VHH binders against IgGFc-binding protein (FCGBP). Designs and how they scored, part 5

Target 1, 184 residues: IgGFc-binding protein (FCGBP), of Homo sapiens (Human) (q9y6r7r2070to2253)
Amino acid sequence: AECQAWGDPHYVTLDGHRFNFQGTCEYLLSAPCHGPPLGAENFTVTVANEHRGSQAVSYTRSVTLQIYNHSLTLSARWPRKLQVDGVFVTLPFQLDSLLHAHLSGADVVVTTTSGLSLAFDGDSFVRLRVPAAYAGSLCGLCGNYNQDPADDLKAVGGKPAGWQVGGAQGCGECVSKPCPSPCT

## First folded at step 20 (VHH; from z5 with Y32E S50T D53S D56E)

Design d2
Fold by ESMFold2, look of step 20:
Structure d2 (fold): chain B 184 residues (1-184), chain A 118 residues (1-118)
Amino acid sequence: as target 1 above (184 residues)
Amino acid sequence: QVQLVESGGALVQPGGSLRLSCAASGFTFSDEYMRWYRQAPGKEREWVATIMSSGEYTKYEDSVKGRFTISRDDARNTVYLQMNSLKPEDTAVYYCAKEEWYEGEDHWGQGTQVTVSS
């Protein structure tokens, strides 16, 4: 399944639920809330959003994948580049047998042995692909991956801002929720 | 096997227009992002444009924005590149491509030559 955040922004969850959300904080895009399923790798994907002229809309400025005890960041501040643990690397990039990153069109694409894959177009379009092994175990803006689009925002009362995990003070209305802590 | 066959390349005058076509086979075309790349003499192949499988999202390299338009016809398994206001620096072999996440690079066709000269 593929989760998308694109445009200003339009979100499509792993279950196909479509919504718009113009928050400008840092948000949880996807993670296994109670640990990954047996045999699946743990991960966290977060996004940091910003306004770009109009206050009415926002855009994904950067996306960070935390997996294998490494942090991989893609950003509109430096298109077509990748930071691993805060350090720029040369593309194509190989981390042992665990993951590979390369350029595809405007995108930097990260693929992992776990089957999780991430792409960012250097502007605002994030695509996250998640293997079926994670079904039912995920939370965040990408939903819970239970094949029911109607309940993907239920954990935050239908309010995507409930997935805030960071951001500058005053970046948006802060709504605390059980897991993860969205206001910090 | 993925097959991509570009056509429509020609010699045109600066300021002219040209429409490239790419016939695709060997995969489910409607599921895939499609792209155009180009390679000028003595340069590396560079990305030009992308179109989402649904057609809802397109993206262009900065030097072609406003002049080039990528489009697709899923009934004909064909992707197009409409090139307007052509400049000599657009001279290149143009390649149709299918997005590929898992093999380290996209899949390319054989290319079609576009030459812009006075």
Scores: ipSAE 0.637, ipTM 0.851, lowest interface PAE 1.3, mean pLDDT 87
Fold by OpenDDE, look of step 21:
Structure d2 (fold): chain B 184 residues (1-184), chain A 118 residues (1-118)
Amino acid sequence: as target 1 above (184 residues)
Amino acid sequence: QVQLVESGGALVQPGGSLRLSCAASGFTFSDEYMRWYRQAPGKEREWVATIMSSGEYTKYEDSVKGRFTISRDDARNTVYLQMNSLKPEDTAVYYCAKEEWYEGEDHWGQGTQVTVSS
């Protein structure tokens, strides 16, 4: 299944639920809620959103994949580049036999042997593919992956801001009008 | 079998316009992201534009922003590239591609030649 985020920003969960969310903090995109399923690799994907040009909207600035005790970060601040554990690496990049990163069109694509694939176009478009083995076990903006789009945001009471995991001081606050809607 | 057939390439003067078309078959067109690439003589093939399956999102290479527009007609299984304000640097063979971001290399057609020259 594939989760998507793009623009200012629109989300499509792994189960196909569509929603808009103008948060400006760091949020959990996807991770196992209570540990990975048996035989599956643990992982965490987070996104950091920011204002661009207006307080009324936000965009995904960066996306970070944590897996295999490494941190992989893609960012609009450095399009077509990849940081591994805070250090820029040359693309294509191979981490042992565990994951591969390369350029595809506008995207940096990270593919793991665990079956996860992550893409970021260096602007605002994030795509995450997750293996079926994680069905029903996930949390975050991408939903729970249980084939029911109606309950994807239930864990946070229908408020995507509930998935905040970090952010700069004052993130999420409206400093100047117009203010963004929390969720649409 | 994925098939992509590009058309619309021509010789045009600088400042001119062209509209390229790509007819797709062999897959569910409406479900796929589509891309345009181009390859100039002696240069590597480079990405030009991408359009989301729903058409809700597009992305362009910096040198073509504001001049090129990618669009799609799912009823006709066709993706387009409207090229305005063409420059000699835009001279290349243009390829339509079915995006394969998680599976590997994109699938593309035989290409169509675009030549911008006075």
Scores: ipSAE 0.879, ipTM 0.947, lowest interface PAE 0.5, mean pLDDT 94
Fold by OpenDDE, look of step 20:
Structure d2 (fold): chain B 184 residues (1-184), chain A 118 residues (1-118)
Amino acid sequence: as target 1 above (184 residues)
Amino acid sequence: QVQLVESGGALVQPGGSLRLSCAASGFTFSDEYMRWYRQAPGKEREWVATIMSSGEYTKYEDSVKGRFTISRDDARNTVYLQMNSLKPEDTAVYYCAKEEWYEGEDHWGQGTQVTVSS
């Protein structure tokens, strides 16, 4: 299944639920909620969102995949580049037999032997594919992957901001009132 | 079998416009991201534009932004590239591609020649 985020920003969960979310912090995109299924690799994907030109909307600035005790970061601040553990690497990139990263069109694509694939176009378009083995075990903005789009955000009471895992000081706050959601 | 057939390439003057078409078959067109590439003489093939399956998002190479528009007609299994304000540097063979972002290399057709010259 594939999860998508694009624009300002629109989300499509693994189960096909569509929602908009203008948060400006760091959020969990997808991870096993209670550990990975038996035989499946643990992972975490997070996105960091930011305002661009307006307080009314946000965009995905960066996406980070944590897997195999490594951190892979793609960012709109460095399109078509990849950081591994905070260090830029040359593309195409191979991490042992575990994962491969390459350029495809506008995207940097990361594929893992665990079946995860992540793409970021260096602007705002994030795509995440996860194996069926993770069905029902995931959480985050991409939902729980249980084939029911209606409960994808149930774990956070229908409020995507509930998936915040970090962010810069002042994230989620608006500079000028009236504050758009999710500003307080 | 994936099949892509590009058409619409022509000789045009600088500042002119051209619309390329790509007829797709052999896969569920509406489910796939589509791309345009181009290859100029003596240069490597380069990505030009992408459109997502729903058509709700497009991405362009910087040099064509504001001039080129990628679009799709799922009912006709066709992806288009509207090219305006053409420049000599846009001269190339243009290829339509079925995106394979998670499986490997894109599939593309035989291409169509676009020549921009006074």
Scores: ipSAE 0.880, ipTM 0.947, lowest interface PAE 0.5, mean pLDDT 94
Fold by ESMFold2, look of step 22:
Structure d2 (fold): chain B 184 residues (1-184), chain A 118 residues (1-118)
Amino acid sequence: as target 1 above (184 residues)
Amino acid sequence: QVQLVESGGALVQPGGSLRLSCAASGFTFSDEYMRWYRQAPGKEREWVATIMSSGEYTKYEDSVKGRFTISRDDARNTVYLQMNSLKPEDTAVYYCAKEEWYEGEDHWGQGTQVTVSS
């Protein structure tokens, strides 16, 4: 299954639910919030979002995968590059038999032996692929992965901002009024 | 087997236009992201453009943005690159490619030569 975030932003969950959300904090994209299934690797994927001129919309600035006790970050601030534990590495990159990262077009693609895979286009488009072993165990903006798109935001009462896990103080507030609603 | 066959490369004058085509087979074309790369003499291959499987997302390398347009026709299993306002710097072999996450590089064809010269 693939979860997507792109544009200003548009989200598609692992269950196919589509929604828009213009928050500018750090958010949980996906994690096994009640622990991973037996034999599955634990992980956390977070995104940090930003405005880019317009206060009405936001964009994914960076995405961080935490897995195997390592932190892998992809960012629009340095497209086509990867930081592992805060240090830039040369692509293609191999971490033992656990994961591989390479360039594919504009994307940096990270693939893991756990089956989790992540791509970021260096601008705003993040793609997360999650193996079926995690079905029913996940939470975050990518949904709970239970094959029912209607309940993917239920844990936060239908409010994607409930998945905030960080960001500067006041990141979710309008600093100037009026704050426009997103236009469709 | 994945097969990608590019065509449409030619010699053109600066400011001219070309349309490249890429016939694809050996995979489910409508499921895949498709790309164009190019390689100038003595240079490494560089990414030029990407199109999403749905066609909803496209992205271009900065030097071609506004001049090149990638498109796809899923009924014909074909990817196109419309190249306008061509410059001598666009001279290269152009490769159609299929996105690949697991093999360390994309799959690409044999290429088609584009030459921009007065």
Scores: ipSAE 0.587, ipTM 0.829, lowest interface PAE 1.6, mean pLDDT 86

## First folded at step 22 (VHH)

Design g4 (from d2 with E100D)
Fold by OpenDDE, fold request of step 25:
Structure g4 (fold): chain B 184 residues (1-184), chain A 118 residues (1-118)
Amino acid sequence: as target 1 above (184 residues)
Amino acid sequence: QVQLVESGGALVQPGGSLRLSCAASGFTFSDEYMRWYRQAPGKEREWVATIMSSGEYTKYEDSVKGRFTISRDDARNTVYLQMNSLKPEDTAVYYCAKEDWYEGEDHWGQGTQVTVSS
């Protein structure tokens, strides 16, 4: 299944639930909440969102995949580039037999032997593919992957902001009042 | 097998317009993120435009922004590239592309020649 985030920001969960969320902090996109299924690799994907142009909208600034004891970061601040453990690497990039990263048009694409794949176009469009083995074991903005879109945000009471895992001081706050209504 | 067939390329004058088509088969078209690429003489193939599966998001290379529009018709398994205000530097073979992350190489067709010249 594939989870997507794009624009200001629109989300489609792994189960197909659609919602908009104008958060400006760092949020969990997807991870096994209580550990990965037996035989499956553990991972964490987070997104950092920020305002662009106005306080009425936000966009995904960066996406980070943690897997195999490494951190892979893609960012709109450095389109078409990849940082591994904080260091820019040459694309295509190979981490043993575990992970491969390559440039495909505007997108940097990361594929793993676990079946996870991540792409970011250096602007706002994030795509996360998750293998069926993780069904029912995930949490985050991409949902729980249990084939029921109606409960994808249930764990946070229907409020995506509940998946905040970090962010700069004051993130999520309106800096200049009056605060405009978020665009959808 | 994945097949992509580009068409619509032609010789046009600067400032002219052209609409390219890409007929897709061999995969579930409506599920796919689609792109256009182009390769000018003596240059490497370069990305031109992207459209997500639902069509709700598009992205363009800087030099074509405001002039080119990518769109799709899932009922016809076709991706389009509307090219307006064409320039000589737009001269290239244009390719439609389908992703293949596992192979690490995209699928594309034979391409269609676009020539912009006075």
Scores: ipSAE 0.896, ipTM 0.951, lowest interface PAE 0.5, mean pLDDT 95
Fold by OpenDDE, fold request of step 25:
Structure g4 (fold): chain B 184 residues (1-184), chain A 118 residues (1-118)
Amino acid sequence: as target 1 above (184 residues)
Amino acid sequence: QVQLVESGGALVQPGGSLRLSCAASGFTFSDEYMRWYRQAPGKEREWVATIMSSGEYTKYEDSVKGRFTISRDDARNTVYLQMNSLKPEDTAVYYCAKEDWYEGEDHWGQGTQVTVSS
């Protein structure tokens, strides 16, 4: 299954639930919240969102995949580039037999032997593919992957901001007026 | 078997317009992220435009922004590239592409020739 995030920002979960979320912090996109299934690799994907152009609109600035004791970061601040453990690497990039990263058009694509794949176009469009083996074991903005889109945000009471895992002081969602008018 | 067939290429004058089509088969088209590329003589193939599966998001190379529009018709398994205000530097063979992350190499058609000249 594939989870997508784009724009200011729109989300489609692994189960197909659609929602919008204008947070400006760091959020969990997907992870096995209670541990990976038997034989499956553990991982964490996070996104950092920020205002862009105005206070009325936010975008995904960066996406980070943690897997195999490594951190892979893609960012709109360095389109078409990849940082591994904080260091820029040359593309295409191979980490042993575990993962591969390459350029595909505007996207940097990361594929792993675990079946996870991540793509970012250097602007705002994130794609995360997750193997069926993780069904029912995931949490985050991409949902729980249990083939029921209606409960994808249930763990956070229907409020995506509940998946915040970090961010700069003052980051958040505009919940008190006056708020800038968002532009979709 | 994945198959992509580009069409619509022609000779046009600067400032002219052209609409390219790419007919897709051999996969579930509506689920796929689609792209256009172009290759000018003596140059490497370069990305031109992207459209997500739902069509709700598009991205363009800087040199074609405001002039080119990528779109799709899932009922016809076709992706389009509307090219307006064409320039001589737009002359190239244009290709549509489907991703293949397993092989690490995109699927391409035979391309269609676009020539912009006075």
Scores: ipSAE 0.894, ipTM 0.951, lowest interface PAE 0.5, mean pLDDT 94
Fold by ESMFold2, look of step 22:
Structure g4 (fold): chain B 184 residues (1-184), chain A 118 residues (1-118)
Amino acid sequence: as target 1 above (184 residues)
Amino acid sequence: QVQLVESGGALVQPGGSLRLSCAASGFTFSDEYMRWYRQAPGKEREWVATIMSSGEYTKYEDSVKGRFTISRDDARNTVYLQMNSLKPEDTAVYYCAKEDWYEGEDHWGQGTQVTVSS
């Protein structure tokens, strides 16, 4: 299954639920919130969003994958580059038998042996692919992965801002007009 | 086996237009992101444009933005590149490509030559 965040932003969950959300904080995109299923690797994917001129919309500035006790970050601030544990690496990159990363079009693509894969186009388009072993165990903006798109935001009362995990002081507030729904 | 066959390359005057086509087979075309790359003489192959499987997202390298348009026809398993306002620096072999996350690089065809010369 693939979760997408693209444009200003449009989200498509692992269950196919589509919604828009213009928050500018850091948000949980996906994680096994009560631990991974037996035999599956634990992970966390977070996004940090920003305005780019207009205060009415936001864009994914960066995405961070935490897996195998490593932190991998892709960012619009340095397109076509990858930081592993805060240090830039040369692409293509191989971390033992655990993961590799390479360029595909504008994207940096990270593929893991756990089956989890992540791509970011260096601008605002994040794609996260999650293997079926995680079905029913996930939370975040990408939904719970239970093949029912209707309940993907239920844990936060239909409000994607409930997945906030960080952000600068005053993130998510309306600082200018017009403000989209996520500001309120 | 993935097969990509480009066509439509030609010699064109500066300011002219050209439409490239790419016939695809050996995979479920409607499921895949498709791209164009190009390689100028003495340079590395560079990405030019991408189109999402649904067609909802397109992205262009900055130097072609506003002049080139990628599109797809899922009924014909074909991706297109419409190139307008062509410049001599657009001279290259153009490659159609299928996105691949798992083999360390995209799959591309044999290419078609585009030459922009007065």
Scores: ipSAE 0.576, ipTM 0.820, lowest interface PAE 1.6, mean pLDDT 87
Fold by OpenDDE, look of step 24:
Structure g4 (fold): chain B 184 residues (1-184), chain A 118 residues (1-118)
Amino acid sequence: as target 1 above (184 residues)
Amino acid sequence: QVQLVESGGALVQPGGSLRLSCAASGFTFSDEYMRWYRQAPGKEREWVATIMSSGEYTKYEDSVKGRFTISRDDARNTVYLQMNSLKPEDTAVYYCAKEDWYEGEDHWGQGTQVTVSS
């Protein structure tokens, strides 16, 4: 299944639930809730969102995949580039036999032997593919992957902000008052 | 088997317009992220435009922003590239592309020639 985020930002979960969320912090996109299923690799995908031009909207600035004790970061600040453990690498990139990263159009695509794939177009469009082995075991903005779109945000009481895992000091706060209403 | 057939290429004058089509088969078109590329003589193939599966998001290379529009018709398994205000530097073979993450490269057709000249 595939989870998507684009624009300011629109989300489609792994189960097909659609919602909008204008947070400006760092959020969990997807990870096993209580460890990976048997035989599956552990992973964490997070997104960092930011304002662009208005406090009424946000956009995905960067996406980070943590897997195999490495951190892979894609960012709108460096389109068509990949950082591994904070260092830019040449594309295409191969990490042993575990993962491969390459350019595809505007996108940097990361594929792993675990069956996870991540793409970012260097602007706002994130795509995350997750293998069926993780069904029912996931948390984050991409939902729980249990084939029921109605409960994808249940773990956070229907509030995507509940998936915040970090962010710069003051993230999510209005810098210039009065604060505008978020756009949808 | 994935098949992509580009059409609509022609010789046009600067400032002219042209609409390219790409007929797709061999996969579930409506589920796919589609792109256009182009390759000018003596240059590398370059990405031009992208449209997501739902059509709700598009992205363009800087030199074509405001002039080119990518769209799709899922009922016809077709992706389009509307090209307006054409320039001589737009002269190239244009390719429609379906991504393949497993192979690490896109699928594309034979391309269609666009020539912009006075």
Scores: ipSAE 0.862, ipTM 0.937, lowest interface PAE 0.6, mean pLDDT 94
Fold by ESMFold2, look of step 24:
Structure g4 (fold): chain B 184 residues (1-184), chain A 118 residues (1-118)
Amino acid sequence: as target 1 above (184 residues)
Amino acid sequence: QVQLVESGGALVQPGGSLRLSCAASGFTFSDEYMRWYRQAPGKEREWVATIMSSGEYTKYEDSVKGRFTISRDDARNTVYLQMNSLKPEDTAVYYCAKEDWYEGEDHWGQGTQVTVSS
């Protein structure tokens, strides 16, 4: 299954649910919230979003995969590059037999032996693929992976901002000024 | 087996236009992201453009933005690259490619030569 975040941004969950969300904080994209299934590797994927000129929309600035006690970050601040534990590595990159990272077009693609794969186009388009073994165990903006798109935001009451896991104070809030409207 | 066959390369004058085609087989074309790459003599192969399986997303490297357009025809299993306002710097062998996340590189075709000179 593939989860997508692209454009300004629009999301497609692992279950095919489509929604738009213009927050500028750090959000959980996907993780096994109550632990991974037996025999599956634990992981966390988070995104950090930003405005780019317009206050009406946001974009994915960076995505971080935490797996195997390592942190892999892809960012629009350095397209076509990968940081592993905060240090730039040469692509193609191999971490023992655990994962491989390479360039595919504009994307940096990380593929793991656990079956997780992540791609970021260096601009705003994140693609996350998870194996079927995680079905029913996931939470975050990518949904719960139960093949029912209607309930993917239920854990946060239909509000994607409920998946915030970080960000600067005041990110995504509109208390002291009008919130940006969508530009369409 | 993935097969990609590029065609349409030619000699053109600066400022001219050219349309490349790529016939694809050996995979479910409508499920796949497709790309164009190019390689100038003595240089490394570089990415030029990408199109999503649905066609909803396209991306271009900076030097071709506004001049090149990638498109696809899923009924004919074909990817196109419309190249306008061609410059001598665009001279290269152009490769159609299928995205691949798992083999460490995309799958490239045989290439077609584009030469921009007067």
Scores: ipSAE 0.607, ipTM 0.835, lowest interface PAE 1.5, mean pLDDT 86
Fold by OpenDDE, look of step 22:
Order: sequence, then C-alpha cells, then structure tokens
Structure g4 (fold): chain B 184 residues (1-184), chain A 118 residues (1-118)
Amino acid sequence: as target 1 above (184 residues)
Amino acid sequence: QVQLVESGGALVQPGGSLRLSCAASGFTFSDEYMRWYRQAPGKEREWVATIMSSGEYTKYEDSVKGRFTISRDDARNTVYLQMNSLKPEDTAVYYCAKEDWYEGEDHWGQGTQVTVSS
C-alpha cells in the first residue's frame, strides 16, 4: 500500500483515508506502533512541515527514514540529494544489500529489501510504500494500515496534530486563516 | 509488459504550441505516477514534468513552468504534455515514463521528436 502527502498538505493514508493538516512541527508519518511484526524491519518515517509564503498553510519541508540504525533525510532545502546520518551521499547509493537510493525524475527514491519504499520530489510530494506484512501494526499520519480508512486517525482522536514528535518552539497547527505566530 | 508510445511531435515555429500524447499499456495506469522527459541533441535526458496518479499534483522543471501542462486521461490510459510558447531550446526527443522503484529504472517509450525552429 502507498501513503501520500502533497501540497499544503493533503494526506492519503495507507487505507485510502483523505485529510488535510496544516501543522508546522515534526510528525510521525509511519512506524510500527509496538515494534515491527515478526520478521519485519523496524522503521520510522517522520515529516517536518513549514510555512511557505503564508502563516495559513504549511508544506512538507523534509522527510526522514530511520531504518537499519541509519537516518536518511530528504529535503526541499536540497532537492535531488540524500543525507545519510547527516552526510550527503552520491546517488545512486547502496547500503550493503539492504537499501538502495536513486534519482527518478525530480524524486529521490529509497527502496529497501524489506519492501519499504520512500520517495520525495524535493518540493512537497511524499510517497511511502509499505509491505503488507505491516498490516494493522502501524501508527502515524499514514494510518494503521488495517484496511479500514474510518479508523486511521482514531489513535489520536481524529486530530493529526497528535502525531507530533518534534519541532521548533512555537510550532503547531494553524487552523484559523490567517494563523497567528506562533501557532498553538 | 509495460508499453509506452509517445506521439504528437512535430516541427513548429517559436511561440507555437504542441500537444504530446503517451499511450500506456501493460499496467494499471490509474495507479501510476507519470512523467515526461526530454533529450536535446548532445545533452543528457532531463525530467520535464510529473503528475501524480490522481492528477491532483503536478510538478514542472523550472524552464517549462507556465508554458507546459501535464495532464492525464485514465479512461484512455494516456498522459499528455501541452506545450505552449515553444522555444528553440525546447527542441528534443520527448519521452513519457513510468517509474519502477524495484528495478531502479524507469520505463520509457521510443520518444517523439519536437523541433522548434524558425
């Protein structure tokens, strides 16, 4: 299944639930809630959102994949580039037999042998593909992946802001337009 | 197998317009992220435009922004590139592409020649 985020920002969960969310912090996009399923790799994908040109909207600035004890970061601040553990690497990039990263159009695409794939176009469009093995075990903005789109945000009471995992002081969700700064 | 067939390329004058088409088969088109590329003489192939599966998001190379429009018709398994205000530097073979994350290489058609010249 594939989870998507784009624009200012729109989300489509792994189960196909659609919602909009104008947070400006760092949020969990997807991860196993209570550890990975048997035989599956643990991972964490987070997004950092920011204002662009207006306090009323936000956009995904960067996306970070944590896997195999490494941190892979894609960012609109450095389109078509990849940082591994804070260091820019040459594309295509190979991490042993576990992970591969390459350029595909505007996108940097990261694929793992476990079937997890992440793409970012260096602007706002994030795509995350998750293997079926993780069904029902995930948390984050991409939902729980249990084939029920109605409960994808249930874990946070229907409020995507509940998936905040970091961010600068004063970051938050801007519900009103315009949103005062800092947003709360 | 994946098949992509580009068409619509022609010789046009600067300032002219052209609409390219790419007919796709061999995969579920409506699920796919589609792109256009171009390769000018003596240059490497470069990305031009992207459209997401739903069509709700598009992205363009800076040099074509405001002039080119990518669109899709899922009922016809076709992606389009509307090119307006064409310039000589737009001269190239244009390719549509389907991504393949697993192989790490995109699928391409044979391309269609676009020539902009007075």
Scores: ipSAE 0.874, ipTM 0.942, lowest interface PAE 0.5, mean pLDDT 94

Design g4 (from d2 with E100D)
Fold by ESMFold2, fold request of step 25:
Structure g4 (fold): chain B 184 residues (1-184), chain A 118 residues (1-118)
Amino acid sequence: as target 1 above (184 residues)
Amino acid sequence: QVQLVESGGALVQPGGSLRLSCAASGFTFSDEYMRWYRQAPGKEREWVATIMSSGEYTKYEDSVKGRFTISRDDARNTVYLQMNSLKPEDTAVYYCAKEDWYEGEDHWGQGTQVTVSS
């Protein structure tokens, strides 16, 4: 299954649920909520979002995959590049028999032996592919992967901001102030 | 067996237009992201444009934005590149490609030559 965040942003969950969410914090995109299924590798995928001029919408600035005790980051600040544990690596990149990263069009694509795969276009388009072994085990903006799109935001009461895991003070969806503001 | 056959390359004058076509077979075309790459003489092959399987997302290399348009016709299993306002620096062999995450590179054809000169 593939989860997407694209545009300003549009989300499509692993179960096909579509929603828009313009928060500017750091959010959990996907992780096994109660540990991975037996025999499956643990992981965490997070996104950091930002405004880009307009305060009415946001964009994915970067995405970070934590897997195999490593941290892999892709960012709009350095398109077509990859940091592993905070250090730029040469593409194509191979981490032993565990994962591979390469360029495909504008995207950096990371694939793993666990079957988890991630692509970022260096601008705002994230694609996360998750193998069937994780079905029913996941949480985050990408949903719980149970083939029921209706319950993908249930754990946060239908509010995507509930998946915030970080970000600067005062981040989040803009709300109007008593005086005019760019978030109106 | 993925097969991509580019056509439409020609010699054109600066400022002219050209439309490239790519006939695809050996895979479910409507499920796949498609791309164009190009390789100028003495340079590395570079990405030019991408189109999502649904057609809703397109992305272009900066030097061709506003001049080139990628499109797809799923009924004909064909990807197009409309190239307008051509410049001598657009001279290259143009390759159609199918996105691939797992073979370490996209899958692309043999290319079609585009030459922009007076």
Scores: ipSAE 0.647, ipTM 0.843, lowest interface PAE 1.2, mean pLDDT 87
Fold by ESMFold2, fold request of step 25:
Structure g4 (fold): chain B 184 residues (1-184), chain A 118 residues (1-118)
Amino acid sequence: as target 1 above (184 residues)
Amino acid sequence: QVQLVESGGALVQPGGSLRLSCAASGFTFSDEYMRWYRQAPGKEREWVATIMSSGEYTKYEDSVKGRFTISRDDARNTVYLQMNSLKPEDTAVYYCAKEDWYEGEDHWGQGTQVTVSS
């Protein structure tokens, strides 16, 4: 199944539920929140969002995958590049037999032995593919992966901001209107 | 087996236009992202354009933005590249490609030659 965040941003969950959400904090995209299924690898995928002029919409600035005790980050600030544990690596990149990263078009694509795969186009388009073994165990903006699109936001009462895991002070204040500059 | 057959390459004058076509088979075309790449003599293959399976998202390499348009016709399993305002630096073999995450590279065809000269 594939979860998407694209445009300003439009989200499509692992169950096919579509919603828009313009927060500018850091959010949980997907994780096995009560532990992974037996034999499956634990992971966390988070996004950091930003405004890019208009305060009415936001964009995915970066995405971070934490898996195998490593942190892999893709960002609009350095398209077509990958940081592993905060250090730029050369693409294509191979971490033992655990994961591989390469360029496909404008995207950096990370694939793992667990079957989890991630792509970012260097601008705002994130795609996350999750193997069926994780069905029913996930939480985050990508939903719970239970083949029912209607319940994907129920854990946060229909409010995607409930998946905030970080961000600068005041990051959730500017959703549908221009915000004043905090320092002026 | 994935098959991609490009056509429409020709010799054109600078400032001219050309439309490339790519006939696709061997996979579910409507599910896949499609791309164009190009390779000039002595240079590495470079990405040119991408179109999402739904057609709602397109992305272009900077040097072709505003001049090239990628499109798709799912009923005919065909991808197009409309090239306008052609320049000599656009001279290359153009490859249609199907996105692939798991083989370390996309699948591409045999290519079609585009030559821009007077």
Scores: ipSAE 0.617, ipTM 0.832, lowest interface PAE 1.3, mean pLDDT 87

